# VHH binders against Uncharacterized protein AF_0307: the designs that were tried, part 4

Target 1, 238 residues: Uncharacterized protein AF_0307, of Archaeoglobus fulgidus (o29937)
Amino acid sequence: GSAVDYILEKNFGDRFVKKEFKLWPYYENIKEVIKWIENESDAVAFSSHTARLFDSTLLERRGIKIIPIIFVRHPIIRIHSAYHYERKQVDIFRPGPVIARNTDFKGYVEIRLAIPRQEFNVSNFHVFRLADMLHGEKNMKPLEKALIALKRLPFIGLVEEFEKSMTKLEETVREYFPEFKASVIRTNVQFSPDMPLEERLKIIKNEVGKDFYKKLMEINEEDMVLWEKVVDMYKEGF
Below, E stands for the ipSAE of ESMFold2; O stands for the ipSAE of OpenDDE; V2 stands for 0.75 times the mean of E and O plus 0.25 times the DockQ between their complexes.

## First folded at step 1 (VHH)

Design d9 (framework vhh_enristomig; at its last look DockQ between E and O 0.52; V2 from the best seeds 0.00; counts 0 for: pae O 8.9 > 2)
Fold by ESMFold2-Fast, scan of step 1:
Structure d9 (fold): chain B 238 residues (1-238), chain A 121 residues (1-121)
Amino acid sequence: as target 1 above (238 residues)
Amino acid sequence: EVQLLESGGGEVQPGGSLRLSCAASGFTFSNYAISWYRQAPGKQREWVSTISSGGSTNYAESVKGRFTISRDNAKNTLYLQMSSLRAEDTAVYYCAKLSYRYGSSTWYDYWGQGTLVTVKP
């Protein structure tokens, strides 16, 4: 997310805006998000960690076309990265940073899993977020909703294929903003060097032990299905 | 068979204190996070506090600074020390074992039978 924010800010300047929202309840969240988008009439790019996804027809009825920019990542790598990122924050109020600073990685997972409305941060996060596009479909399971949402999205990014994701993002956005540049800006993104996926997973497994690693895989079973589908899309030249 | 047995509930005046216990059996107690939940009459069950397998703690905002969760792994027992009790704390208190199974509505596979705490004059 911060890398994409940098790219959007460099392309759009003052026409790029950010806002955070209370996640719960769902319908109050999307009501405030829609109001924000409508009221920022001069803005063309919007970023939020807490704006929840919704049926695009809600804005299309109002004459607004939205292009969601969503990235997925290997679920275990995502949780581990989130833990270490949150430990560095000075924030004394938000649950993530507070929990992360006061426990080890295992405790972070256990405590967040145990707390209502925190569990999605360590269990099937991507499925939880994408299923919001079909929130009103009460007879579908979350994974089914997320897979349908994936088919409807004009863009999906894959962190493990960051260069290819930036190329696809540029192609998608240039259809509406011909001057948009992700390929040039990509080399100026302040990404920390990252270890290859397989090596990082081995380090995490050694850190937590094989039994806890198995539990991490179990509680992220649906996210693994979703992530593997996106990986396959990128392998097929999607 | 996993079993959780709560005790220590009772009647107390506003501003008073109580200590709840949860005796656990049928699993390796030290390997699991355990939580306290409560349910007031006519209301949904609400999360109160969790202690991780490693001893890290977290609390609902409504009880933070008044309640203390702790564990004694040698005795397979979980505790909730409650201080500065208010009428709003009146509820049946439940001990709950974290399950690590996706698809659970509560993320807990075992619950105790509960212990009643009544805060009144």
Scores: ipSAE 0.578, ipTM 0.839, lowest interface PAE 1.8, mean pLDDT 88
Fold by ESMFold2, look of step 2:
Structure d9 (fold): chain B 238 residues (1-238), chain A 121 residues (1-121)
Amino acid sequence: as target 1 above (238 residues)
Amino acid sequence: EVQLLESGGGEVQPGGSLRLSCAASGFTFSNYAISWYRQAPGKQREWVSTISSGGSTNYAESVKGRFTISRDNAKNTLYLQMSSLRAEDTAVYYCAKLSYRYGSSTWYDYWGQGTLVTVKP
């Protein structure tokens, strides 16, 4: 995200680099990501929306330590926010903005589900992305892989608990970069205290209707399990 | 029982036109997005076009500008108007209903039997 990119830029300057990749196929994606990391000899911070997660031991055996910085968000809020963000983009080449500009939110979901390799944008997105850590495991279901990945990650952020997430990020990164400050960010990305999560969800439910909202929840059931797990972690104050 | 019955396929010369229909029954047609897919011999099924429950349309790049999807909710019928047909459009065309079923390879899991479109060389 924008906030994470700002943090990395402020802390690392010209040692912070960005790149985007083709998401498919998986093994080509991670090959290009690993190549990027190895070729950017002066960089220490890497940002991409399209780099897929992999087992960090692939690079640790080469002497490179990777700290993935990953955030989760309530799945319905994430989809709705993505829709509204994409409606405002001028990007003509990616299907998301094109779809978003040409339909309402309900239609956006319906059309995304029809197009091969685009359904993850509206169905169990976080599970899809986290399960990549265990991509080669043939006898595990995606949620199982994602929950194992969650336990292995050195950091997981929760958008709904942004301040606590910043504290946790600092703790994680300072082991390697003692001067790191995630709290330096003062972004204009707004989290209104007077718009509770349940109120935001009620607005979305009214927008799409009760029957569609029920289906939207059903196709994101695994992301709800994952999200609730992270919420519990943040309640416990780990 | 959900049924989708495609019709309107046939043989046509390059540059010609065909109109496909999909008659739907066994569900509230107006509540669901419906899509066209196609499968050429030896290839995987590919998405062609979708019309949302609200009437919004989207098209695969390969057919944009040549194909038009539409629906008639009063007649429970989906249409695909195809024009400027090319050899690569030769395929069996299927209509499919959004199912919202987790674990499917597509979320459009109720399929018609298909109708063959052949564009002569």
Scores: ipSAE 0.481, ipTM 0.817, lowest interface PAE 2.5, mean pLDDT 86
Fold by OpenDDE, look of step 2:
Structure d9 (fold): chain B 238 residues (1-238), chain A 121 residues (1-121)
Amino acid sequence: as target 1 above (238 residues)
Amino acid sequence: EVQLLESGGGEVQPGGSLRLSCAASGFTFSNYAISWYRQAPGKQREWVSTISSGGSTNYAESVKGRFTISRDNAKNTLYLQMSSLRAEDTAVYYCAKLSYRYGSSTWYDYWGQGTLVTVKP
């Protein structure tokens, strides 16, 4: 998220804006997000951690073309990174940062699993977020929705293929902004940027123990399916 | 079968203290985070506090510094020590085990019957 924000800010300056929203309920969220996009007439880049995904046709009908920029990563790495990120946050009004500052990673996950489900960031987070695109489909499973959303999105980034993702991002955005450049150094606050995924996972597994690691994988089974799909896309030359 | 049974509720004056207990059975208590919730009259149920299996704790902003959650794994019991009680703390208090249903992307929750706490002069 931070890398993408940097890229957007670098490219668009004052035309890059950030805003957070109440996550629930869904329709109120997207209403506010759409309103935000419509009212910020001078802005061209929008960033939010809480803006929920919606059918882009809602904006297109209003004459606004939107390019969602979404990145996925291995769910265990995502959760681990989220913990460390939130641990550095000083916002005492959001549960995530508060929990992160006051517990270890295992505790962080356990507590978040036992409180009201606002973000789903420890269980199939990407699936739930992508599924929002098809929120109106009540008889479809979240993973099915997410996979359809994946096909409809003009861009999907893979953190484990960051450089390729940046290339794809440039290609996608330059259609509308020819001078757009995505050049940032990949950084990882917890691991060396060159550390293999398997090694990172091993470290985390050792940190939380085999049983808890297994549990983490189980509660993120659908995210793993989604992640593997994106990995395959990039392997195939996406 | 998962069972949760709250106790310790009652009437207390503002500024007073009360200790709630939750007896748990039907699952390996020590392996799970357990939470307290409360529901005031005419209001929605709200989260109060959670303690992880490892003993890490978290609290709602409204109760921070006043409430303390703890657990005794040997007794399969969850506790909530409440101090500096206020009128707005009046509610039915529930202990809860919230669980993920593997493979379904859904959650299932276990609740106790609740115990009433009334804070009034």
Scores: ipSAE 0.012, ipTM 0.260, lowest interface PAE 8.9, mean pLDDT 87
ESMFold2 (binder alone), look of step 2: mean pLDDT 83; pTM 0.831

Design f1 (framework vhh_vobarilizumab_d1)
Fold by ESMFold2-Fast, scan of step 1:
Structure f1 (fold): chain B 238 residues (1-238), chain A 119 residues (1-119)
Amino acid sequence: as target 1 above (238 residues)
Amino acid sequence: EVQLVESGGGLVQPGGSLRLSCAASGFTFSDYWMAWYRQAPGKGRELVAGIYSGGSTSYADSVKGRFTISRDNAKNTLYLQMNSLRPEDTAVYYCARDYLGYSYDFDYWGQGTLVTVSS
């Protein structure tokens, strides 16, 4: 998110760049992302909400080492956060913001589920995105691809363990940029650990009702498996 | 829809006090974690203080003991009481809303109010 962008901008200044890419009606943009990275030859840090992940060997063969910086979040919280974020955007062309501005949270989920290639925004989003790293493996299920990708990643962040994630990010990036510091937010602010994840989920459950909450869990069953594995990794101090 | 309107900024002498207000509308104020951020000229935005719906608070080390964040859920208003002000507190102060209580993941910002601490 925005906190990671802030950290990257503080460390790299003009060498940090952001770009968004077209996803709909086609869900393929890997060639455009690779060309962007190649064209920004002076940049070392890249941020995008819409860039699809890809096999890192595609750039390694071109002499470019990449470190994907990916965060996972409880799936229901991610969808709810995305709804509110998109709702504030005045955009008449992109499906997410248009749908979010014209319906409630339940309607947002149901409409996006009904539109081909939009369903991934509200159903197993993390699994869908991580599976992109093994896009060439046509005979493998998305969850299996995502779990293999997770094992191969040099870093995975967990939003619910933000401070630990920043410590791991710093350790990972310092292998290539010894001066990198991810503690800028932690040194300036004392974060409150006061609202537990369970309480945030209760607020959402009360908003949507138990039946719809059950539906949200069902359509995000694969993301729950992935998220729980990352939670376990953080508890084990990986 | 969602609207956050800051007020109370101004020019004060070092050692003085100032109280900022943020009037919220378009959402159920009592359900949200609220925060004050500031941005000094030429610097990035930093979190100053945060408050959960239940009243629990957090503060940046640089303001701890001098600033107090509070909320009035009946009036849909967030406050920041600023005491013992220093020139380094000079910044535009922003009110921010976050539904999920993650201080780094804010959904909406106000337009800001300028606080200048100088003689």
Scores: ipSAE 0.000, ipTM 0.201, lowest interface PAE 12.8, mean pLDDT 80

Design f10 (framework vhh_lunsekimig_d3)
Fold by ESMFold2-Fast, scan of step 1:
Structure f10 (fold): chain B 238 residues (1-238), chain A 120 residues (1-120)
Amino acid sequence: as target 1 above (238 residues)
Amino acid sequence: EVQLVESGGGVVQPGGSLRLSCAASGFTFSSYSLYWYRQAAGIERELIASISSGGYTNYVDSVKGRFTISRDNSENTMYLQMNSLRAEDTGLYYCATLPEYSFGWDYDYWGQGTLVTVSS
């Protein structure tokens, strides 16, 4: 599991639940997510990588207060990390692991980018996910929706500042869960835990070449704007 | 319009064999991974076999060595050869394709299913 999932399970035990959903269509996804939250009356912590975000008023009208726990990271590091994680899985049916095991990193990006509804896994992933909070705003661009969503969130985590993020999470939930304790956990990664961000990016750039690295930056230009905004928030004390 | 039509189901005794077919139209068949699912009464649909556009095949442990998935791109047809059938293989068998290669997401392209009954 993720470090955050481990911390939630450690704190809440049986009151921590996980479920996955069909991503499309959007309204069927959020309908099933809302039903899940309503039906898990004994649960207080919910984890899913396929539950899509929505307007908080939908649950507030039902007497449920929710605190989304969302993390962002440098988009190129995220894609590269996902590729290497998926290569280690022995899953024989899920597209991410199957594609990752049968091609190099460049091929993984190119294949997913070419498949409808897979492209978001390698292009502006964070913007795609956060824009869902304003899904009904037909005339807004995705980046605009994501930046508004960011301002509305009670918490946003930054993977590059994991310890600070966990401290902020503990502060954010303290009113509702005063006994919640966040712990720093280091996970296995392709790069050393102590390797600076710039050195990891240089390794990736050398792996894929300057032209493909430029393509990765271009297809993630919106995620770069969003990530830089979160970096600034953490630098300025969030 | 994407269409998937299963055929070849029937009643067979334990140890018997059946060959299922899935005839496809409305998409570039050779470019997509194809899947066989089955559903028994009271149980959710289970993925049992897959074949990629490159011909790479995968099976769940319960059917491995007994079932063989194959594809014929010239005929736009996928097959499932089922040997050494057991009572627990009884169910509705569905073929599927995922245009977005998203396992567990929006299975828009399903057939009607074909019934396989294994009984003495």
Scores: ipSAE 0.000, ipTM 0.112, lowest interface PAE 17.4, mean pLDDT 81

Design f2 (framework vhh_vobarilizumab_d1)
Fold by ESMFold2-Fast, scan of step 1:
Structure f2 (fold): chain B 238 residues (1-238), chain A 120 residues (1-120)
Amino acid sequence: as target 1 above (238 residues)
Amino acid sequence: EVQLVESGGGLVQPGGSLRLSCAASGFTVSSNYMAWYRQAPGKGRELVAGITYGGSTSYADSVKGRFTISRDNAKNTLYLQMNSLRPEDTAVYYCAADLYYGSFDEYDYWGQGTLVTVSS
C-alpha cells in the first residue's frame, strides 16, 4: 500500500476496501468497478490500482456521490519508484513485478515499452489514467482529455506536496466526512522526505545515462505538461 | 474458455535435462505475457522465467544459463528447457498467462502444475 491507503484504513477501518480489475477492455472494467462500489454497501472508502476513471454522472444517476482521490508526481520519479516497489512484490505474479525482479531499471522501461498495453506504465501514465474520464470523446487527444478531467475533479493531489495535498483532501471531503483526519494519521506515515526532487532526477540520469534519460523525458512529454500544471496549481494555493 | 495444461515433469538425476510444455487454449500464446513459476515443498511460489509479447525473455538468477523459455506459435504452446538440473530445482512447475495487463490475482490464468523431482 500507498500512504493514502494507510490513511483511509486508519480513518475507516473495515469500511475501507480494496480490489483489482482487469484493465481492458475499458467498458468491462468500469462495469465491474461500478458493480463493486454498489455491492460494498457498508464501505465508504475504495482503493484500486486498476479501477479506471469514468464520467461521475454514471454513479450520480445511481444515487452515489463519489470523490476520486488521485495523485500525480514527477513522471520519471513515478516510473523509478514503481520499478523499486514492484521488485519487492514477491507474491505478485503480474508483468510489472515479474519484469522488475529480473532486470535493471533501463531494462524494465525498455521491456514494458515494447509490450502492447504495458507501455502506459512507462510513458505518459498520468495522462493515460486521467483521460479515461473523457473516454467517450474519440476526437480529443489524450492530453486534452486529461487537462479537462483535471478541471472537473473535486481533488487532485501532488506527491511532492503531500502535506498540502492532505490538507486539501480534508477540506474536499469535510461536507461528507467531517471526522476525517489526515493530519493526525500522516505523522505516522513513512515516506521519504529526505532527497530533493532535482537531486533524485540527477541520480536517475547518472544511473541510465544522458541519452536514455532524454528518451524517458521524450516518451513522458505529455505527463510533464500535466505534472507542471498541477505543480502550478499548488504554488497558487488553489 | 481459457485453459493452460502443463506436461513433461518427472524424475531426473542431477545434471540431467527435462523439457516442460504448456498447451494453451482460448487465447494466443504469442500475443500475451507468459511465465513459468515453481513451488518447492514448504516454500512460496517463485518466478523461474518470463517471456513478453515481443519475445524478450527474463530468468531468475538461480536458473540463468541453465533454463530456456520459448514458444511454438503454430502449436500455441510455451516451453521450458531445463538443463544441468540440481536437487534445488525440485518443485511443482506452473505455467501462467496474464491476458489482462494491470490486473491482479483474480484475473490470472494458471495451469495445475507439473512435478519435477531431481534426485539420484
Scores: ipSAE 0.000, ipTM 0.114, lowest interface PAE 16.8, mean pLDDT 82

Design f3 (framework vhh_enristomig)
Fold by ESMFold2-Fast, scan of step 1:
Structure f3 (fold): chain B 238 residues (1-238), chain A 120 residues (1-120)
Amino acid sequence: as target 1 above (238 residues)
Amino acid sequence: EVQLLESGGGEVQPGGSLRLSCAASGFTFSSYYISWYRQAPGKQREWVSTISYGGSTNYAESVKGRFTISRDNAKNTLYLQMSSLRAEDTAVYYCARGYDFLTGSYFDYWGQGTLVTVKP
C-alpha cells in the first residue's frame, strides 16, 4: 500500500477499510462512496484510489465528521509517477494500466488527452479532484472550486515536504483520535532526503524533450497554480 | 524482505578509480529506478546518480563525465564506476530504491553503505 495506508492500518487495524469504485466511463461515484462510509459503521479510516471527493457537510449533517487526507505533488512528477506505477499493474481492463503498458510516456499522455474524461489523469488532476468538493457549484470554474476547497480542508499534504506533512497529519487527526501516530513510519523505514525536485524535473524534460515538456506545463497550468499555493502554505508554516 | 547490499568501497588516490556494486533482493529489481546517494562526514546525504528500469541515466553535476551508473537485471545488481576521483568524493555511498518509481520518497529502502576514501 501507500505510505498513508500503512499509517492508517497501523493505527486502526480492522477499523481501516479500503474499497475501489467504478470511475470510468461515467466518472461518477459520490453516492456510492457516501453509502460505503455510512454502512461501514465500525470503521473510522477509509482509503480508495477511485473514490471521488465530495462536500464533507453532506456527512456532517448526519453526525459524521470527515477529515479528508489529500496529498498534492508537482503535477509533472505526479503524471510521470502514475505512468510508471500503472505500467506494473497486471489489470487488462482499466484504461490507465492498459494504455501505460502499451506505449511510452508521451503516448500515454497523448492517448489520455484524446479520450473524454480520461484527460483529467494527465491534465490538472489535483484541481479536478479538489473541485469535486464543490460539486454542486456548476457555474464556478474548476480552479476556483479547488482553491475554495483548499481553504476549507483541515489538512493538505505536500509530497515534496513529506515529513512535515506527516507531522501536520498527526496534529490534525489527534484532535479526534488522541493516540494517532504518524511517526510509526520512521521505525520501519530509513528516513532520508531524496533526489531534489529540480533534478527529477530535469530527468523528465530530458526524456520527453523541451517542446513536450512545455506542453505538459501548459496542460497542467491550473495544477501548477494549486501546487504552488500549497508549497507556499508549507513555507509559511500553516 | 527488501534488501540492498553495497560493496566495492575502499581507499584510493586522487585521480584513481573504484567500482561500487549493490546487490538487491526481495523485489523485482528490473521494475525499479535505482539510485546512488552519498554522505560525507558531518554533511547531509546527497543524490549522485539514477538509472531507470529502461537504462536511462542521470547524474549530479559534480560527477558528470566521471561516474557511470549501470545495472545488470539478470544479477539484480547496480553498479557505479567512478573515475577521476577527487578528495570531495570521500563519502559513504548508498544504494537506494524508491517505493514509488519516480517520486523519491522517505519510504525508500537503503543499503548499509560502502565507504570511499580519496586520500590526499
Scores: ipSAE 0.013, ipTM 0.302, lowest interface PAE 7.7, mean pLDDT 81

Design f4 (framework vhh_lunsekimig_d3)
Fold by ESMFold2-Fast, scan of step 1:
Order: sequence, then C-alpha cells, then structure tokens
Structure f4 (fold): chain B 238 residues (1-238), chain A 119 residues (1-119)
Amino acid sequence: as target 1 above (238 residues)
Amino acid sequence: EVQLVESGGGVVQPGGSLRLSCAASGFTFSYYALYWYRQAAGIERELIASIYSGGSTNYVDSVKGRFTISRDNSENTMYLQMNSLRAEDTGLYYCAKDLWSSGYLYDYWGQGTLVTVSS
C-alpha cells in the first residue's frame, strides 16, 4: 500500500489525506469513514488501512462519487509481508505489532487466529474486506459477497502485476482526474524488484514446514479463490 | 479454451433423484471453485451450490439437506446429487467457473442441462 500512497501523494499533494479508524463495530466504522470523506472538502484521494468498504450508493445519494483503489496479492505472501511490516512498528497498543515483535511467523499466525476479531488478519483477509461491500446481505456467505463486490468494482489491482495495475488505474480514473500520471512520477519511486512468487512461496514453506504451510493454504482457501480470479483477469485483460 | 459441459438432466417425478455432471477442460481444475446455477422460466439465474478447492461447500437454503455438490479432481468433473426433488426445482442447471474479461466477471461458461420435476 506504501507504493500506492507515495504515487497518490506525489499526484495530489495536500489533496491526499490519510486516517485510521476502529474496525469494530462495522456500522460505526463506515459512519466515521463517510463523515471523514464529507468533511475533507479539499481532498480527492483518501487512504486508510482500517476504513471498511460499504455500498457506494450511500455516498452517491449524498452527491459523492467514489472510485475504490483495492489491491489483492497471494494470501500467504500478504500474511508474511504483514508480519514483517508489523515487526518494524513501535506501536505498544495495537495487538498486531505487539504480537509480531514477540514471536516468530508461525506464532504470529497461531495467536492471531485464536483471538476473536484478529483471525481475519491471517485467514481469508481479502474476502473479509471485499465482502464488506455487501455487509447487509445476511443470506450470502463471505466469498459470494466478495465475488459480487469484485464484479462491481471499477478497478482491482494485483500486487504481482503492479505496473499493469497502475496503467489500469490511470485508465480507470482518467475521466475524473486526467492529470493523474503514475508513469510520470515512476522514475522517483524506488521499488525493489520482488522475488518471483514461486521462489518466495518455497522460502516460506521451508521456513514453516510442510504441515504448517498446508494449514496456511487451508485457512486461506477462500482468499486463494479470489486471488486466482484476479490473476486470471490480468492474464486475459493485459 | 475453458469448456464446461453439463449432463444428467431429464424428467423425474416429485420425490425422485437425479445426478448432474459437469465435465471441465482448459484450466487447472483442482485450483478453482466451481458452481451450480439454476434458472426457472421468468426468474433470474440463482446460485444454488458452490464447491471450493479442498472440498468445502455452500448451498442456498432451499436445497440444503436435499442437494449435495461434490468434485473429482482426478476426472476433472463436478457433480450435483439432487434428492427429494420438488416441482420448484424445475429449471435449467448451469455449471460455472468464473472468468474475468473486459472488466466484468462472468458467472458461468456452460450450456445448461434441463431438469423437469412434474410426473
């Protein structure tokens, strides 16, 4: 998300804003997110790790059009990256950074999986977050809601295809922000080339062992379905 | 390249059973979730059953306890076992794998098989 934030900040300057919210309960979260968007009259780009998705008609009824910028990545890679990111944080209050600094990767997964309202950080994270667009649908299962949300989104990014994703984002927002240019500022963005996906997964599998890797795949089975769909999109659309 | 071929539909009496099959080709079958959709005359297509990689399943409430979705990864085939059939189960049954193209997600790729429950 840091790379996307950097690009947005370079394009929009002081019209780019960031804020974090309490994740729970859901309706209090979206109430505060909507209030934030309405109150930031000069802002056009909004970034948050904790703003939850909601039905876009809630803002359309208020005269505000939103283009969500959502990226998915391989679920195991996401969890591993989150663990290492959280270890670098000096936050003494939030459970993620505290757990990450005091255990290994396996311990991080096991502890978060065992705590109510922490399990989504290590199990089907993308499905959990996208299903929020259909939060009011009581008879649908999370994966079904996430797949419907995916159809309704004007844009979906794939971390493993970052440059193609940024090109698609430029196309998606062009009507509203013709000045947005990821390619113009790309020379000032220092991205380390990612290790190939297959090699990184092998390293993680060797780190945690076959049995735990199997557990990671099982608890992320729905996220694997969602990620594979986005991978298929990028193979067929670009 | 992606192909899904449904079979097993037919005419059956109320309370009877049918088993639908979906033969798949052109993709790595074991990696994908697969779905059964149903369309009755004058009604929008409805997702009735899902089966995910690893074998977990989901059903619409109207078919729970009566229908069973299953898969055979060695044969690249998905099944729908339908028991205690009712007149309301009449419709075209579609086998589906999702496919994204031109920014839209397609729900299915099969041609459908007709199930009639009347006599």
Scores: ipSAE 0.000, ipTM 0.121, lowest interface PAE 17.6, mean pLDDT 81

Design f5 (framework vhh_7yz9_2)
Fold by ESMFold2-Fast, scan of step 1:
Structure f5 (fold): chain B 238 residues (1-238), chain A 119 residues (1-119)
Amino acid sequence: as target 1 above (238 residues)
Amino acid sequence: QWQLVESGGGLVQAGGSLRLSCTASGFTFSYYAMGWYRQTAGNEREWVAFITWGGSTTYADSVKGRFTISRDNAKNTVYLQMNSLKPEDTAVYYCAAGLYSDYEPYDYWGQGTPVTVSS
């Protein structure tokens, strides 16, 4: 689980549901996601790692207003975090956990990059996921689709600005659910690490070496553009 | 592969002291923030103390001034020194590790060690 899942469960209880889907092919994925949303008529909050984004008009025509809750983080940090998360999973079927348990971080990246339909987990992940909102636009490059999607979203979170992101989420959701609270006051603990982003990246660079770190930056160059734009939005009082 | 193993719990009289230890394996301990939580029957786990990768510490108001959290990266161990124990401190104590503290629950949890404070 994640901080957002925890917050949604605390606010909505049994009206919060989770489900996973086959990622491929795209149109079968969104067809099953839409059916899930329609069939869970008592639910108001939906969480999934594998539900793909789509044009919101598909549900608006059915009388359903959707508020996507999406977070971005520094691409290298995301991949490193995903590797460590997947290593702890006792899953014998899914490639991510199996690969993560049987190799180091460099091997995890190299293996996933080499496997068709796994490469997006270590290369331009955020761009891949956000571009799905404009999947039908065949003449646009993925980064262009992701940047347009970003402008259309009612909310975008930034992990590196978690407290500000929670404030924005609360404001956004309260338009529809006045009782919604995104506060973490239950434990009175600091949820943001005191390690600066730059120091964490330095640790990763030292772990993998300068040449591999350069490769990680190159295969994530589009995600860096997207992440920097979200960082700028948060700096400007977005 | 990963483990967090707590030790040092037991029975102690009010006003006494205990030191809890939590030894980590299967991940790069020095990169992780470490926390102690406690749980009584029928309640969710309550945060007690937290130490970051950089050594910064925070404490729940109920234990501040009595408990001290520390870490030894060479031994892959986090400690909770508990002084001036009260009957209200009776609980099962859990060690937790998180690489990214923006997310809860933490990445790894121990099995717990019981502490009973008698009066």
Scores: ipSAE 0.000, ipTM 0.228, lowest interface PAE 13.7, mean pLDDT 84

Design f6 (framework vhh_3k1k_2)
Fold by ESMFold2-Fast, scan of step 1:
Structure f6 (fold): chain B 238 residues (1-238), chain A 120 residues (1-120)
Amino acid sequence: as target 1 above (238 residues)
Amino acid sequence: QVQLVESGGALVQPGGSLRLSCAASGFTFSDYYMRWYRQAPGKEREWVAGISWSGGSTSYEDSVKGRFTISRDDARNTVYLQMNSLKPEDTAVYYCARDLSYGTLYFDYWGQGTQVTVSS
């Protein structure tokens, strides 16, 4: 997310705002998110790791049109990336960072998987988050909700196709903000994964061993279906 | 200000050995996965070897397994690549890289590279 935050801040300046929320319970989360969006009347770009998705008609009825900017990434790479990011968060005494700093990657996965309301961080994360758009559909399985949500989104990004994702984001946002630019400046720092996906997965598999890698694939089977769907969309040039 | 400086590249004959070094500064070296990549003329950059922050996990591209060894010295902020049984196909510019995973995106910092030529 930091590269997307950079682009939004560059385009919108003080009209770009960030806030985090308590994830649980769901309806209290979306109530606070909606309140935040309404209270930031001068803002047009909103970033949050903990703002949960909801039916856009809730804001459309209030005269606010929302364009969600959501990125999907290979599930195993996402979990591995999250572990290393959280290890570096100093002076943060929340479960993720604390667990990450005090155990190895395997321990991080197993501990979070065992704790209620932490398991989604290492198991089917994208499905969990996207299914929130259809939270009220109690008789529908999470993967089905996520796939329907995917079809309803005006934009979906794919981290493995970051440049194409930025082009698509620019096209989508420019309908409402004609001056919007999603260009990324390449310097000594690579702002996207420049190692081929297959090589990165091989590194992780060698790190954790074949048996644990199989476990990671199994607990992320739904996210794999979702990720492959987004990959196919990008191959078709949608 | 992240900086990576590679050294040790040279001209060697097939079957020879070289040790590459990468001196790191501007970050907490012991917190990062370190990697070696190489790029031959007209070809894409390819991953060669990686080492975890603890040194407890190493990984290699299939063509270099058994011939190359990655290691690190956190007291000296240096990562090494010991290359044995060198082949002409190992000729490339070798780059040291820091692997930083940040949420859904990671940022890699690269050194300037060191040239390895296996010939003559």
Scores: ipSAE 0.006, ipTM 0.193, lowest interface PAE 11.0, mean pLDDT 82

